# Ledger of designs, part 10: VHH binders against Transcription antiterminator LacT (lacT)

Target 1, 292 residues: Transcription antiterminator LacT (lacT), of Lacticaseibacillus casei (Lactobacillus casei) (p24401)
Amino acid sequence: MPKIAQIFNNNVALVDLDNRGQAVVRGRGIAFQKRRGDVIPTKQIEKIFYLANETSRQNLYFLLKNIPIDVVTTTYEIIDVAQKQYRLKVLDYIYITLSDHIYEAYKRYQAGTYQETMVPDFHIQYPAEYAVAKQALQIIATNLGVQFPQSEIKNLALHFINASGEDDGEQVFGKSNEASLSQLVQEVLKRHHITRSHSNGNYYDRFMIHLQYLIDRLQRVDTYAVTIVPEVATELKQNYPQSYKIASEIFDEIKDQLYRSMSEDERLYFIIHIQRLINEAPAQNHSQNDSL
Below, E stands for the ipSAE of ESMFold2; O stands for the ipSAE of OpenDDE; V2 stands for 0.75 times the mean of E and O plus 0.25 times the DockQ between their complexes.

## First folded at step 6 (VHH)

Design m4 (framework vhh_7nfr_2)
Fold by ESMFold2-Fast, scan of step 6:
Structure m4 (fold): chain B 292 residues (1-292), chain A 124 residues (1-124)
Amino acid sequence: as target 1 above (292 residues)
Amino acid sequence: QVQLQESGGGLVQPGGSLRLSCAASGFTFSSYRMSWVRQAPGEGREWVSSISSSGGSTYYADSVKGRFTIARDNVKNTLYLLMDSLKSDDTAVYYCAKEYDWSTGTYEEPFDYWGQGTQVTVSS
């Protein structure tokens, strides 16, 4: 019987399990008037997310530093659908990138600043990822109470496309030994007038974390399992030329430092994230819109 | 500005029925989960039932499951609790409670607003 180890809110708790270690459980009112050590009836549990080891628990707390627990558990549920129902193999950093995206989209929608996606439609090339993204819209609506436009399917699908692959095992979030590469990438961004500011701090910090996990992954494996057709790469270069240029400069620095080649999957990843940084830099964005 | 006003309580004999209402104002009622919580004399508060913002999901304490029905009318901004087969153990003050947003509620403070309560007494 699950015993409460920590209460996150009245609907979500971390529990100790007899034979599986720990899990995050979600259900309406499951933690209401409960305390550490109390038992949660199995019938009240709507979703359960198993944490296989201490690394998984540390990764959960890393996500909770910047992302609300309900967004984290929604992200876990969506990734479970992708892995269990669609048999998609995804890299662990998707937990960071997808939760960040969902929380940002949620805030923009609530503020009335949500913009239609600039991402091209890749549903013919990636039908499984798009099917997951379609279900993700319903999961988000049910769990977070927000109905995103259908165009959000493209954004959600791209996160699964970009995170395709297999890791050698569980990764520890927030740990990096590549301080020199981090500084070098920040210098590239600075030369393009992208610096950490009050308005872009969350996007900037998350981009740097995403970059560190990509670098760590590249050091351990030669290639990703998924290949993207040249037409898709051409479309992204055409639609986001400044982001493509910045991504290419970052790719060149990574190649020089790590002696590794980057795939089209990595290029798609960086183009979209750099475009987010450009869009969230008010001075640069306004300057570009005003220029003819 | 947020106000929750309960009504419909009273004295009823065991096996009887009551319908509680909660009139809500000062917030977007249709956007929030709502709950009924009760408190018997000398006891702590006990969660009774919750309903999702759309009304599509309902939850009940084991002590009332099969006897109570929670419902809402988002057009009238009103929450209901239909109580059947009342027992002496159901005697309590019943409070209408608005839950915090999904990410801000905690174990100690799961509800940010409460009504004044309505007394339900089940006695011979």
Scores: ipSAE 0.000, ipTM 0.102, lowest interface PAE 19.1, mean pLDDT 74

Design m5 (framework vhh_6fv0_2)
Fold by ESMFold2-Fast, scan of step 6:
Structure m5 (fold): chain B 292 residues (1-292), chain A 124 residues (1-124)
Amino acid sequence: as target 1 above (292 residues)
Amino acid sequence: QVQLQESGGGLVQPGGSLRLSCAASGFTFSSYRMTWVRQAPEKGLEWVSTITSSGGSTYYKDSVKGRFTVSRDNAKNTLYLQMNSLKPEDAAQYYCAKEYDWSTGTYEEPLDYRGQGTQVTVSS
């Protein structure tokens, strides 16, 4: 019988299972007026997402740092469909990238700033990924109450196309980018007057996810350096010296924490993203935006 | 700032050929997939072709498959579109655009990074 370990909202809870495992359960009113230790009737459970071990639990909490639980469980449901109904093999980072995308699209749609993407239509080349994306659109509408335009199918499919492959077992989200490393990177940005704000929050959050993906990839595999044309490298270093300096400081922190040297090209990869953060930051008012 | 400069358009007869070029600067060209889009006088903006960051994969609008070839030279920061067997329906203003970062799937680029475009006219 599932017993509540933590309540996230009236419809979602973390439960302890009889088999020593844990799971996230979702159901209408399932946690309403309940507390830690209360039993959840199996008949009220609409969806269950099993967490096999402590690593899976840590990965859940990593996602919850910036993404609402309803978006996280929606993402879990979509990935379950991809894996179980369509038998797609996807890399673990899709949990991070897809949940980030869905939450950003959700916020833009509600704010009236949703832009149709010019992503090409690859449905003939990737029919399974597009079938998953079509079903994902319906899952998002049911769970989050938002009906995205049909063009969103292209964006959702692209996340599955980009994440195709096999992982060598469970990946720990943030193992190479622990809370302390994330804090150090944010402190480097803060020293240069870059903090999360209303004007830059979208770029700030995406930069942090980019960084997490890069760190996880570099920790897991021998990574090819990004091939940067000498003309572009010279332009980036000379025309954006502040962004180059900030990128260098960030990668020095990463090198220290990962006990691994970063290539020049890997460092240059982030200059454009850092320059964008600088350009989007308010001139003198760099306060954090607590909209999460 | 990101800059894209298209060239190579002009007037050709049906069945003719043109080679379009797009010179890119202000970003790491070799790290991003690039796209050709077009806008005809009576139509909205249409996707034409995409090429991956390495040039290893190319994708085309059905109506141009077999006639158009997209390619890139990462050493020169230049994108190309070879257009063969041109039809009157291909007449449009052609633009190159930087797409979002394919490696992460979390970053999207606005299409306002496209240049002024290059005009293709097909007239008999």
Scores: ipSAE 0.000, ipTM 0.170, lowest interface PAE 14.7, mean pLDDT 73

Design m6 (framework vhh_gefurulimab)
Fold by ESMFold2-Fast, scan of step 6:
Structure m6 (fold): chain B 292 residues (1-292), chain A 123 residues (1-123)
Amino acid sequence: as target 1 above (292 residues)
Amino acid sequence: EVQLVESGGGLVKPGGSLRLSCAASGFTFSSYRAAWFRQAPGKEREFVSAITSGGSTTYADSVKGRFTISRDNAKNSLYLQMNSLRAEDTAVYYCAAEYDWSTGTYEEPYDYWGQGTLVTVSS
């Protein structure tokens, strides 16, 4: 029934549905030797991920700029398990944060730089999230061919814990024709010649992830629980004056849109992430052997 | 100027021990999460051990029970006690640190890195 709109690899394609909608389909050899416009038999589809609205489609293409499609579809499968099997209510940004996490963990594991988790064990307080995380470990092994340590369950569970919530039915900034707050922040970055690129993509995405965490917490009347020691505050302001200026502009944009003041510590937190975006990728031996 | 300076590396026989030190300067070390990584000849850098600002420790399976990570905030120092050393432990050992934020930090790469200290385990 579905017709191929775009082939990602031999096993994954974007398809047009009869109802003007789109979906991502996965199955062994499903797109092998096929072309745009070809019909995919439903019996060959192992998984189908519906893109119900424009936000879902925007999120998919945002992810695909820097994350392999197999990681993206693995993340979608894990979130489907959480929502359908465990009835977990999760906020949309989990598609971005979980995909980033799985891909970073995958790269670190392959490179031998994988870190054992420092996250505390919360399985008693969050049994459903931990059950999802345990099942996610098996899905990742099956789809990506990597067997993460059992400690990874804590990291995966934390993503579901942090993204827990439901829409209240209304946007906090209330205007359908305005860019999202995240898009407005990206415009501030663009004015300072900071755009997403191959060299800064990881830092850019992590900045946007932290920004989404902040926005979510501000909208839900939460505190981010950031406290900066005065010595660190002095170091950040003195050592990174351009980043401080950019952080202040972002801070003002958030304040204006949410009608809520952020603490000085929140602004200082942004300085570190902005400084990472200004600099080229750090001189670390994760992808090359320049110290040996 | 932010610096992490490793010391204590050297040549040891299998079954021997070494204590690595990392001296931090130019930032408030006590507020930072710290870790040891290593890179063996011809291999990518791998995680060895980490310690949070609160003192919680984590170890790679390959070193658990043999290595002990510790910190001394008064001296702005990080340590790695390495016992029962094996030929497979031969590597350049790196000290790393990142600010220990309350939320959203688990996926972040380490912000500061030392230049490394060579450990050679051979007969």
Scores: ipSAE 0.000, ipTM 0.208, lowest interface PAE 14.5, mean pLDDT 75

Design s11 (from p2 with E107D; framework vhh_7ubx_2; at its last look DockQ between E and O 0.03; V2 from the best seeds 0.00; counts 0 for: pae E 16.0 > 2, unsure alone 64.5 < 65, placed apart)
Fold by OpenDDE, look of step 7:
Structure s11 (fold): chain B 292 residues (1-292), chain A 123 residues (1-123)
Amino acid sequence: as target 1 above (292 residues)
Amino acid sequence: QVQLVESGGGLVQPGGSLRLSCAASGFTFSSYRMTWVRQAPGKGPEWIATITSGGSTMYDDSTKGRFTISRDNAKNTLYLQMTSLKPEDTALYYCAKEYDWSTGTYDEPLDYRGPGTQVTVSS
């Protein structure tokens, strides 16, 4: 029977399993008035997330430094759905990026500052990711009590698309990649007078996280080729011309100096990150159509 | 009608402590997630903490370790214990109602909040 190794809250605990493995378990009141070493009845467990190895455990703790356990377990649940039900292959960094996204969106929602995404629709090109994203909204609503608009599906789907691939290695989160890539990108940002500030700090850090794993993806042989969606890029260009310009400069510099085989899809993600970073308003022609 | 009334705010020196209360009425308090948010002058609103109907808690990083959210369902009251207060914590603090766990539905507007209680941290 599972024994409590650590209590996160009344409903979530880390447990030691009989096979010497560990898992995160969730259930209503599962850890209420419990202590370390206590047994958790299996009937009380609603969800179980297995930690395959020490790296998985370390990665969990890494997330928990900055993200609430309920958000993290929600992310794990969503990713499990993606992997088990839809058979999506995703790289491990998705746990970080998706958790961060959900947490930030949650905070904004609670604060009344949530904004709908202006990312164009791409459900035809990525139906599986959209389906997962739709389910993710339901899971988020159930677990976190936040009902995001349907437009949030696009944001969630992008996380799965971006993280597409098979991870053959144990990745430890939090490794500082002092790679030439990050420096290159930061230099471009500086040229455009984009620096980390209190107002954009969250988006800046998110972009840096994206870049940290970009090199790893580019070096991996088993990275699934993401289908290029030129139409989405075109629409983003129209909606966010400044963001597109800066993102394209970053893309071109990376491709020219570091990785010639970089997928065009990376430009899309750069556009999104830059748009958020500089808080570019959508061009008027498209804003009027979305408001109707 | 949903009513939320915040209290307990005031002037406090840096490093001081305050306990905020939110009296709730007009709904089944025990069935809802509750949240504290704050808004400083010239800034947008900020999420602080949430407590579920089951007692699970979530905190923003800026307040984690210093603030504690709790609830008394028998009294229909939400609490925020603040410690180690900083000037940056100066804001109007609001209590907000969230998701209905009994019905699985959301009320519109989704965010019911009171008039707020002012917290000022100054030397």
Scores: ipSAE 0.000, ipTM 0.228, lowest interface PAE 11.8, mean pLDDT 81
Fold by ESMFold2, look of step 7:
Structure s11 (fold): chain B 292 residues (1-292), chain A 123 residues (1-123)
Amino acid sequence: as target 1 above (292 residues)
Amino acid sequence: QVQLVESGGGLVQPGGSLRLSCAASGFTFSSYRMTWVRQAPGKGPEWIATITSGGSTMYDDSTKGRFTISRDNAKNTLYLQMTSLKPEDTALYYCAKEYDWSTGTYDEPLDYRGPGTQVTVSS
């Protein structure tokens, strides 16, 4: 019988299992007015996310530093569907990038600043990833109460396309790579008048972590290439020229000075994170005739 | 100053229907999950149903199919439509602001601040 180790909210708890392992359990009201040590009847559990070891637990709390538990468990559910129902192989950093994306998209949607993506439609080339993304939209609506537009499927699918591949094993989130990388990136950001502040600190810190994770992976065997269609990069340049410029400068300096083998597809990751950091609005069209 | 005011309770026969409402003020109603909880005499509180900011609903198994939770964000009002009422549904019914997921699940405790509305099913 699962016993509560920690309550996150009325619907989500960390539980101890009979095998001395832990899991995150979710279900309607399963932790309402319960306390540590109480038993959750298995029939009340709607979703269960096993934490196989201490690394999995540390990674959960790393995500919770800046991302709400309901978004994290929604991400876990979506990735579980991708792996078990659609048999997709994905790199572990998708937990970070997808959680971050969903949380940022939700905040923009609630604030009325959500903008439909200009990411091209790749459903013919990536039917499984698009099927996962379509189901993810339903999971997000159920768990988080947000009805994103259908165009959001393209963003969600891109996360699975970009993260295609297999890890050596479960990775420890948040592990730093090296001080010289951090200094190089900070110098580029400073040249563009971007420094860590209270108002941007969560985006800044997450960008540094995402970047270091990607570079740490490049130092290992990588048998599955990440390939981004050049059309996506061109579209992002047109819509987010400042983000593209800053991200490209960071990418080029890292590639030229530290990691020459870094693929051009990694540039897309930098663009996405810089756009989040500076919150750049899509570029406007040039002068247009009146429609009279 | 969060305020939640429940109304619509009363005395009904078994098999009857009632519609409860919860008027909310002092917070951005549309951004929160809203929950109905009931407390029968001599018993602890019991969760009934939750509706998310986007309108997705969750129900306890004992009330699923008989109770319907809904919200009107323009009126800052939460509703519970109850049908096929049974004597065991007799309780004081409260609405609650559960948490603000946009800032994290650790930001706010369960928050119900009204007197509740009495539902009595007998005779």
Scores: ipSAE 0.000, ipTM 0.225, lowest interface PAE 16.0, mean pLDDT 74
Fold by ESMFold2-Fast, scan of step 6:
Structure s11 (fold): chain B 292 residues (1-292), chain A 123 residues (1-123)
Amino acid sequence: as target 1 above (292 residues)
Amino acid sequence: QVQLVESGGGLVQPGGSLRLSCAASGFTFSSYRMTWVRQAPGKGPEWIATITSGGSTMYDDSTKGRFTISRDNAKNTLYLQMTSLKPEDTALYYCAKEYDWSTGTYDEPLDYRGPGTQVTVSS
């Protein structure tokens, strides 16, 4: 029977399994009046999220530094649906990018500042990802008590489209990045007077992590292949010229390091992600006044 | 300086209803999961219901369909609406604040409990 390794709340715990593996378990009152070493009855477990090895456990704790456990378990449940019901192959960084997105959307909705997305509709090209996103909206409503508008399906689906692929093995979140690309990105940001400070540190760190995963995705053979609608491309260039310039400079430095030709559509797709990160952390624009 | 104060308990007949309130102060109420716990005479504490900061709810099977947990974040108040009360529901009812796991390692999920309010279901 599973034994408690760590209690997160009355309804969620990390448990040690008989096979020397670990799992996060959720159920009504399953951790109430329990402590480390106590057994959880399997009949009371409503959801189980297996952590195959030590790397998976370290990744869980990395997520918990910035994301509430309820959002993390909701993200795990959504990814399980994608993998088990829809047979989607997804890269491990989806745990970071999807949980970050859900938590930011959650905070904005609670604050009354939620805005609909400018993301194009790709449901014809990616029906499975969109089916997962529709189910995810319902899971979020049940677990977090927030009913997002139907347009949120586009955002959720895009996270699965972006994370398509297979890993060589489990990745440790927050560990070493590729030093050369990380340095080049930081240098581009410095040229635009964007540097890490105490006040922007969390936003800066999240931005760098998201960008590293976007870079990783661009290096893979099975990269996202989509044609950006010309009207969206025109709007991004004309309405957000400063963001377009910063994103383009970052992308060009990365493209040169990758030694391959990038299409205009791939560049515009990358810019959409950068613009979203800027929109999610608008305080980043003010940080340029702090450096010089 | 964290304080939780329950009210609304009393004597009620079987089949009756009561609404319990819990006034919270000394912490950012809207950021925490809140829980109702009861302790019947001669028994250990029992988990009844939990509500997340966003309003999602979870109930013990013995109270599901009869009890409703809710919160008013603007008033820093937690509620438990109880209907179809049974003699077996007789207990001291506590509201409780759960730990924020990110701030440390804890041996149990309940950070703070109020003094409780007595509910007696008898004719």
Scores: ipSAE 0.329, ipTM 0.768, lowest interface PAE 3.6, mean pLDDT 78
ESMFold2 (binder alone), look of step 7: mean pLDDT 78; pTM 0.782

Design s12 (from p2 with Y99F T105L L110F; framework vhh_7ubx_2)
Fold by ESMFold2-Fast, scan of step 6:
Structure s12 (fold): chain B 292 residues (1-292), chain A 123 residues (1-123)
Amino acid sequence: as target 1 above (292 residues)
Amino acid sequence: QVQLVESGGGLVQPGGSLRLSCAASGFTFSSYRMTWVRQAPGKGPEWIATITSGGSTMYDDSTKGRFTISRDNAKNTLYLQMTSLKPEDTALYYCAKEFDWSTGLYEEPFDYRGPGTQVTVSS
């Protein structure tokens, strides 16, 4: 019987398994009025997410730094559907990018600022990813109590399209080496008058999360690039030359530190994040710099 | 408070022209990317055109060559000049501030949007 190692909330706990390591378990009231060391009856468990090794455990806690546990377990459930029912091969960074997307969409929905997507419909080209996204919408509604519009299927599908592929070896999120590289990246941004502020804090933090995961991927041998849809790649190159330049400087610094070459698609992936930082903060960053 | 107010819509015959305007207030208009979007009855929203803070423009293929997006930063106003209008252009047209394409490159299309102006093309 699973024994509670840590309680996250009334419905989610980390448990020790008999001879199988640890798992995150979810069920209605499963941890209510319980404490560390108590057993959870298996019949009360609605979902179980196995943590096969120390790497999986570290990756869970990395996600929990910025994302609520209920969003994390919802993301795990959606990715399980993609892999088990639809046999999609997805790169591990989808755990970070999809959970970040769901949490941001959730916050905007709660704030009344949610907007329907204008993404082109790619369902004919990517029917499996769209089927996953349709099922994901139902999982999100059940787990998080939010009913997104049907147009959200396009956003969710794009995350699976962009993360197509398979990873080599085990991956650890948020290694201590990222602290040094993160500072180096922040210095590049500062040279272009981009600093963390109240107005851009959300965009800045999301960029840093995605960058930390890219750094983690680049430290693994024989990993593959993020795939950018060709028409989007053309628009990014033509319409965001400043962001392209800043991304190039960042990735040249990362290459120098890690002795790894990066693909054009990996560079292009971050242009939108950099462009958002520029758009949100040009006047305010100048004001803050004057104060220093 | 951020406000976007569209105007210039109306009833026109096929082959006609209209100029839409979007009056912006409550933010530094010149610093933000501005976009025109339309939504036809019973259909999802469709991106039409974007203009960057620097003046670069992007168009949907269905409107490229027929529609022109422009801005007047001194007046805090965004424009859409529409020519050679077709029945298929019938929609509610609204302007929007800043695409949100952060995570999957298409996370959310806007931070803010206006209430829209109706364009009807019929004979």
Scores: ipSAE 0.000, ipTM 0.215, lowest interface PAE 13.2, mean pLDDT 74

Design s13 (from p2 with Y99I E107Y L110F; framework vhh_7ubx_2)
Fold by ESMFold2-Fast, scan of step 6:
Structure s13 (fold): chain B 292 residues (1-292), chain A 123 residues (1-123)
Amino acid sequence: as target 1 above (292 residues)
Amino acid sequence: QVQLVESGGGLVQPGGSLRLSCAASGFTFSSYRMTWVRQAPGKGPEWIATITSGGSTMYDDSTKGRFTISRDNAKNTLYLQMTSLKPEDTALYYCAKEIDWSTGTYYEPFDYRGPGTQVTVSS
């Protein structure tokens, strides 16, 4: 019988399994008025997400640093659909990139600032990824209480298209020492006095994971070109000169190591993340958003 | 509150011309990159042209050489001059304010758009 190791909310808990494994379990009211050590009857579990090893457990806690548990478990459920029903092979980075996307979209929906996507339609080239994205809309509506427009299918599908591939399954999120290019990028950041700290640790870790995802994508033969915003380097250079300079140095390292040209859209993406690192460098309040 | 209101659309023959306007209020218009977007019947939104705060312009390949984006900061107005219109240009045209980097995400390039103005190109 699964025993509660940690309660996240009334409907989600981390449990210890009889086989010495752990899992995240979700079900209506399964943790209500319970505490550590209590048993959760298996029949009350609607979804179970097995944590196969210590790496999986560490990755869960990395996601929980800045993303609500209900968004994390929703992302896990969507990825399970992709892998189990559609047999899609996806890189582990999708757990971070998709969770970040869903949470950001959720926040904009709640604020009334949600906008329909400008992402191109790739459904003919990627029918399985689009089928997953269509199911994802319903999973998000059921779990998070938000009904996104049908155009959101394009954004969700793009995450699966971009993360297509096979991992060895041993990556720890936020660990950069396995890729030599990531070390070079960290040295560029360090020359500009950007290092990991308590106040910027979450933004730094997110940046490094997005960078690993970009590196993995660039090393493959892609059959698509992603253009989401116009190439307008002049405005960014004028408004964010330090972020633009740092992004250019990072892109030069990537170009040198991979012998590939990169789009201005990818540079714009880097500038945004670097600007967040610079702006968020001051110490931050210890605060958790449990509204989901 | 941020407001964008488009005007100038209508029915036009192939090869014809139209000038669209977008009246902006509720933000410092001159400080923001402004964009024209269109949505054709049964299709998703498509970016067509952008103008930066400094006046630099970018165009989608399908409209390059035929459309001209411009702005009048004194009037808080964005324009799109369309020439050599084709049936494929039939769409709802709307203007959009680009996101402030501190408030948006990479996948959402606009934090506000107007209700749009309909352009129909038919013989």
Scores: ipSAE 0.006, ipTM 0.228, lowest interface PAE 11.0, mean pLDDT 74

Design s15 (from p2 with E107T L110M Y112V; framework vhh_7ubx_2)
Fold by ESMFold2-Fast, scan of step 6:
Structure s15 (fold): chain B 292 residues (1-292), chain A 123 residues (1-123)
Amino acid sequence: as target 1 above (292 residues)
Amino acid sequence: QVQLVESGGGLVQPGGSLRLSCAASGFTFSSYRMTWVRQAPGKGPEWIATITSGGSTMYDDSTKGRFTISRDNAKNTLYLQMTSLKPEDTALYYCAKEYDWSTGTYTEPMDVRGPGTQVTVSS
């Protein structure tokens, strides 16, 4: 019989399981007026997400620092569909990137600033990922009360496409080499006068999350590599020389820490994100600061 | 503060031509990749063409050879020259910046769209 270890809200709790470790459970009112140590009847549990080891528990709490529990459990449910119904192999960082995406889309929708994606349609090439994304849209509607347009299927599917790969289940979010490398990268950005601000905060935070994903990919074997088409490669090198220089400095730091050479395509991936950070600074500098 | 304002739409006969403009403000226009997208009644948004800061262009197959995207960095203006227009080109046409086509899902879409300009192709 599951026993409450931590209450997150009236409908979600972390429970201790007999001889099976811990799990996150969700159900209508299952934690209402309950406390640590109380038993949750199994029949009241609508969803259960098993935490296989200590690393899984640490990763849950990492996500909860910035993302509401209802978004986290929605993401867990979607990933379970992908892995169990569609047999998709996904890297652990999808928990971070997909949770972040769903929460950001949710906030924009609530604020009336949601914009449909311009992402190309890949459903013919990736039918399983698109089937997952279609189910995900319904899971999000049911759990979070928001009905995204059908174009959101493209965004959700691409998260699974980009996170394809084998995982041994031992990754710790926000710790280990990834966390220390993020600090080094932030220092490189700071030397170039790129710091987190109100205007660039969303792009900065996403850059750091995707940096952690990139580092995770570089440490794995049998992972699909980032590949940039020749037209895009030419554009990025020629049009964004400052971002190319910053990306090169970042990759030199990563190379020193990981003892690994990186491909040109991996560096070019970084240029796009760095250029976004640079582009946000000019908007503030072009303000009417000398007016009045 | 980023503002995109489309203009130049209207009613045109099949086989005709039309030139759309997008006036940009609130950002360093010359540094950004710019895109045209359209949305027909009852359908989702459809990517049409992209132009890089350096002037390289990319088109979807349905408009390649008929549409030409261009930019004037001195005027902070993006253009779409449309020729051989068909009834199925009828749509609301949007201008967007920072279309993240190549990196997909690693970042949130960074596109900002204008209010759009209506193009109707009918006899």
Scores: ipSAE 0.000, ipTM 0.152, lowest interface PAE 18.6, mean pLDDT 73

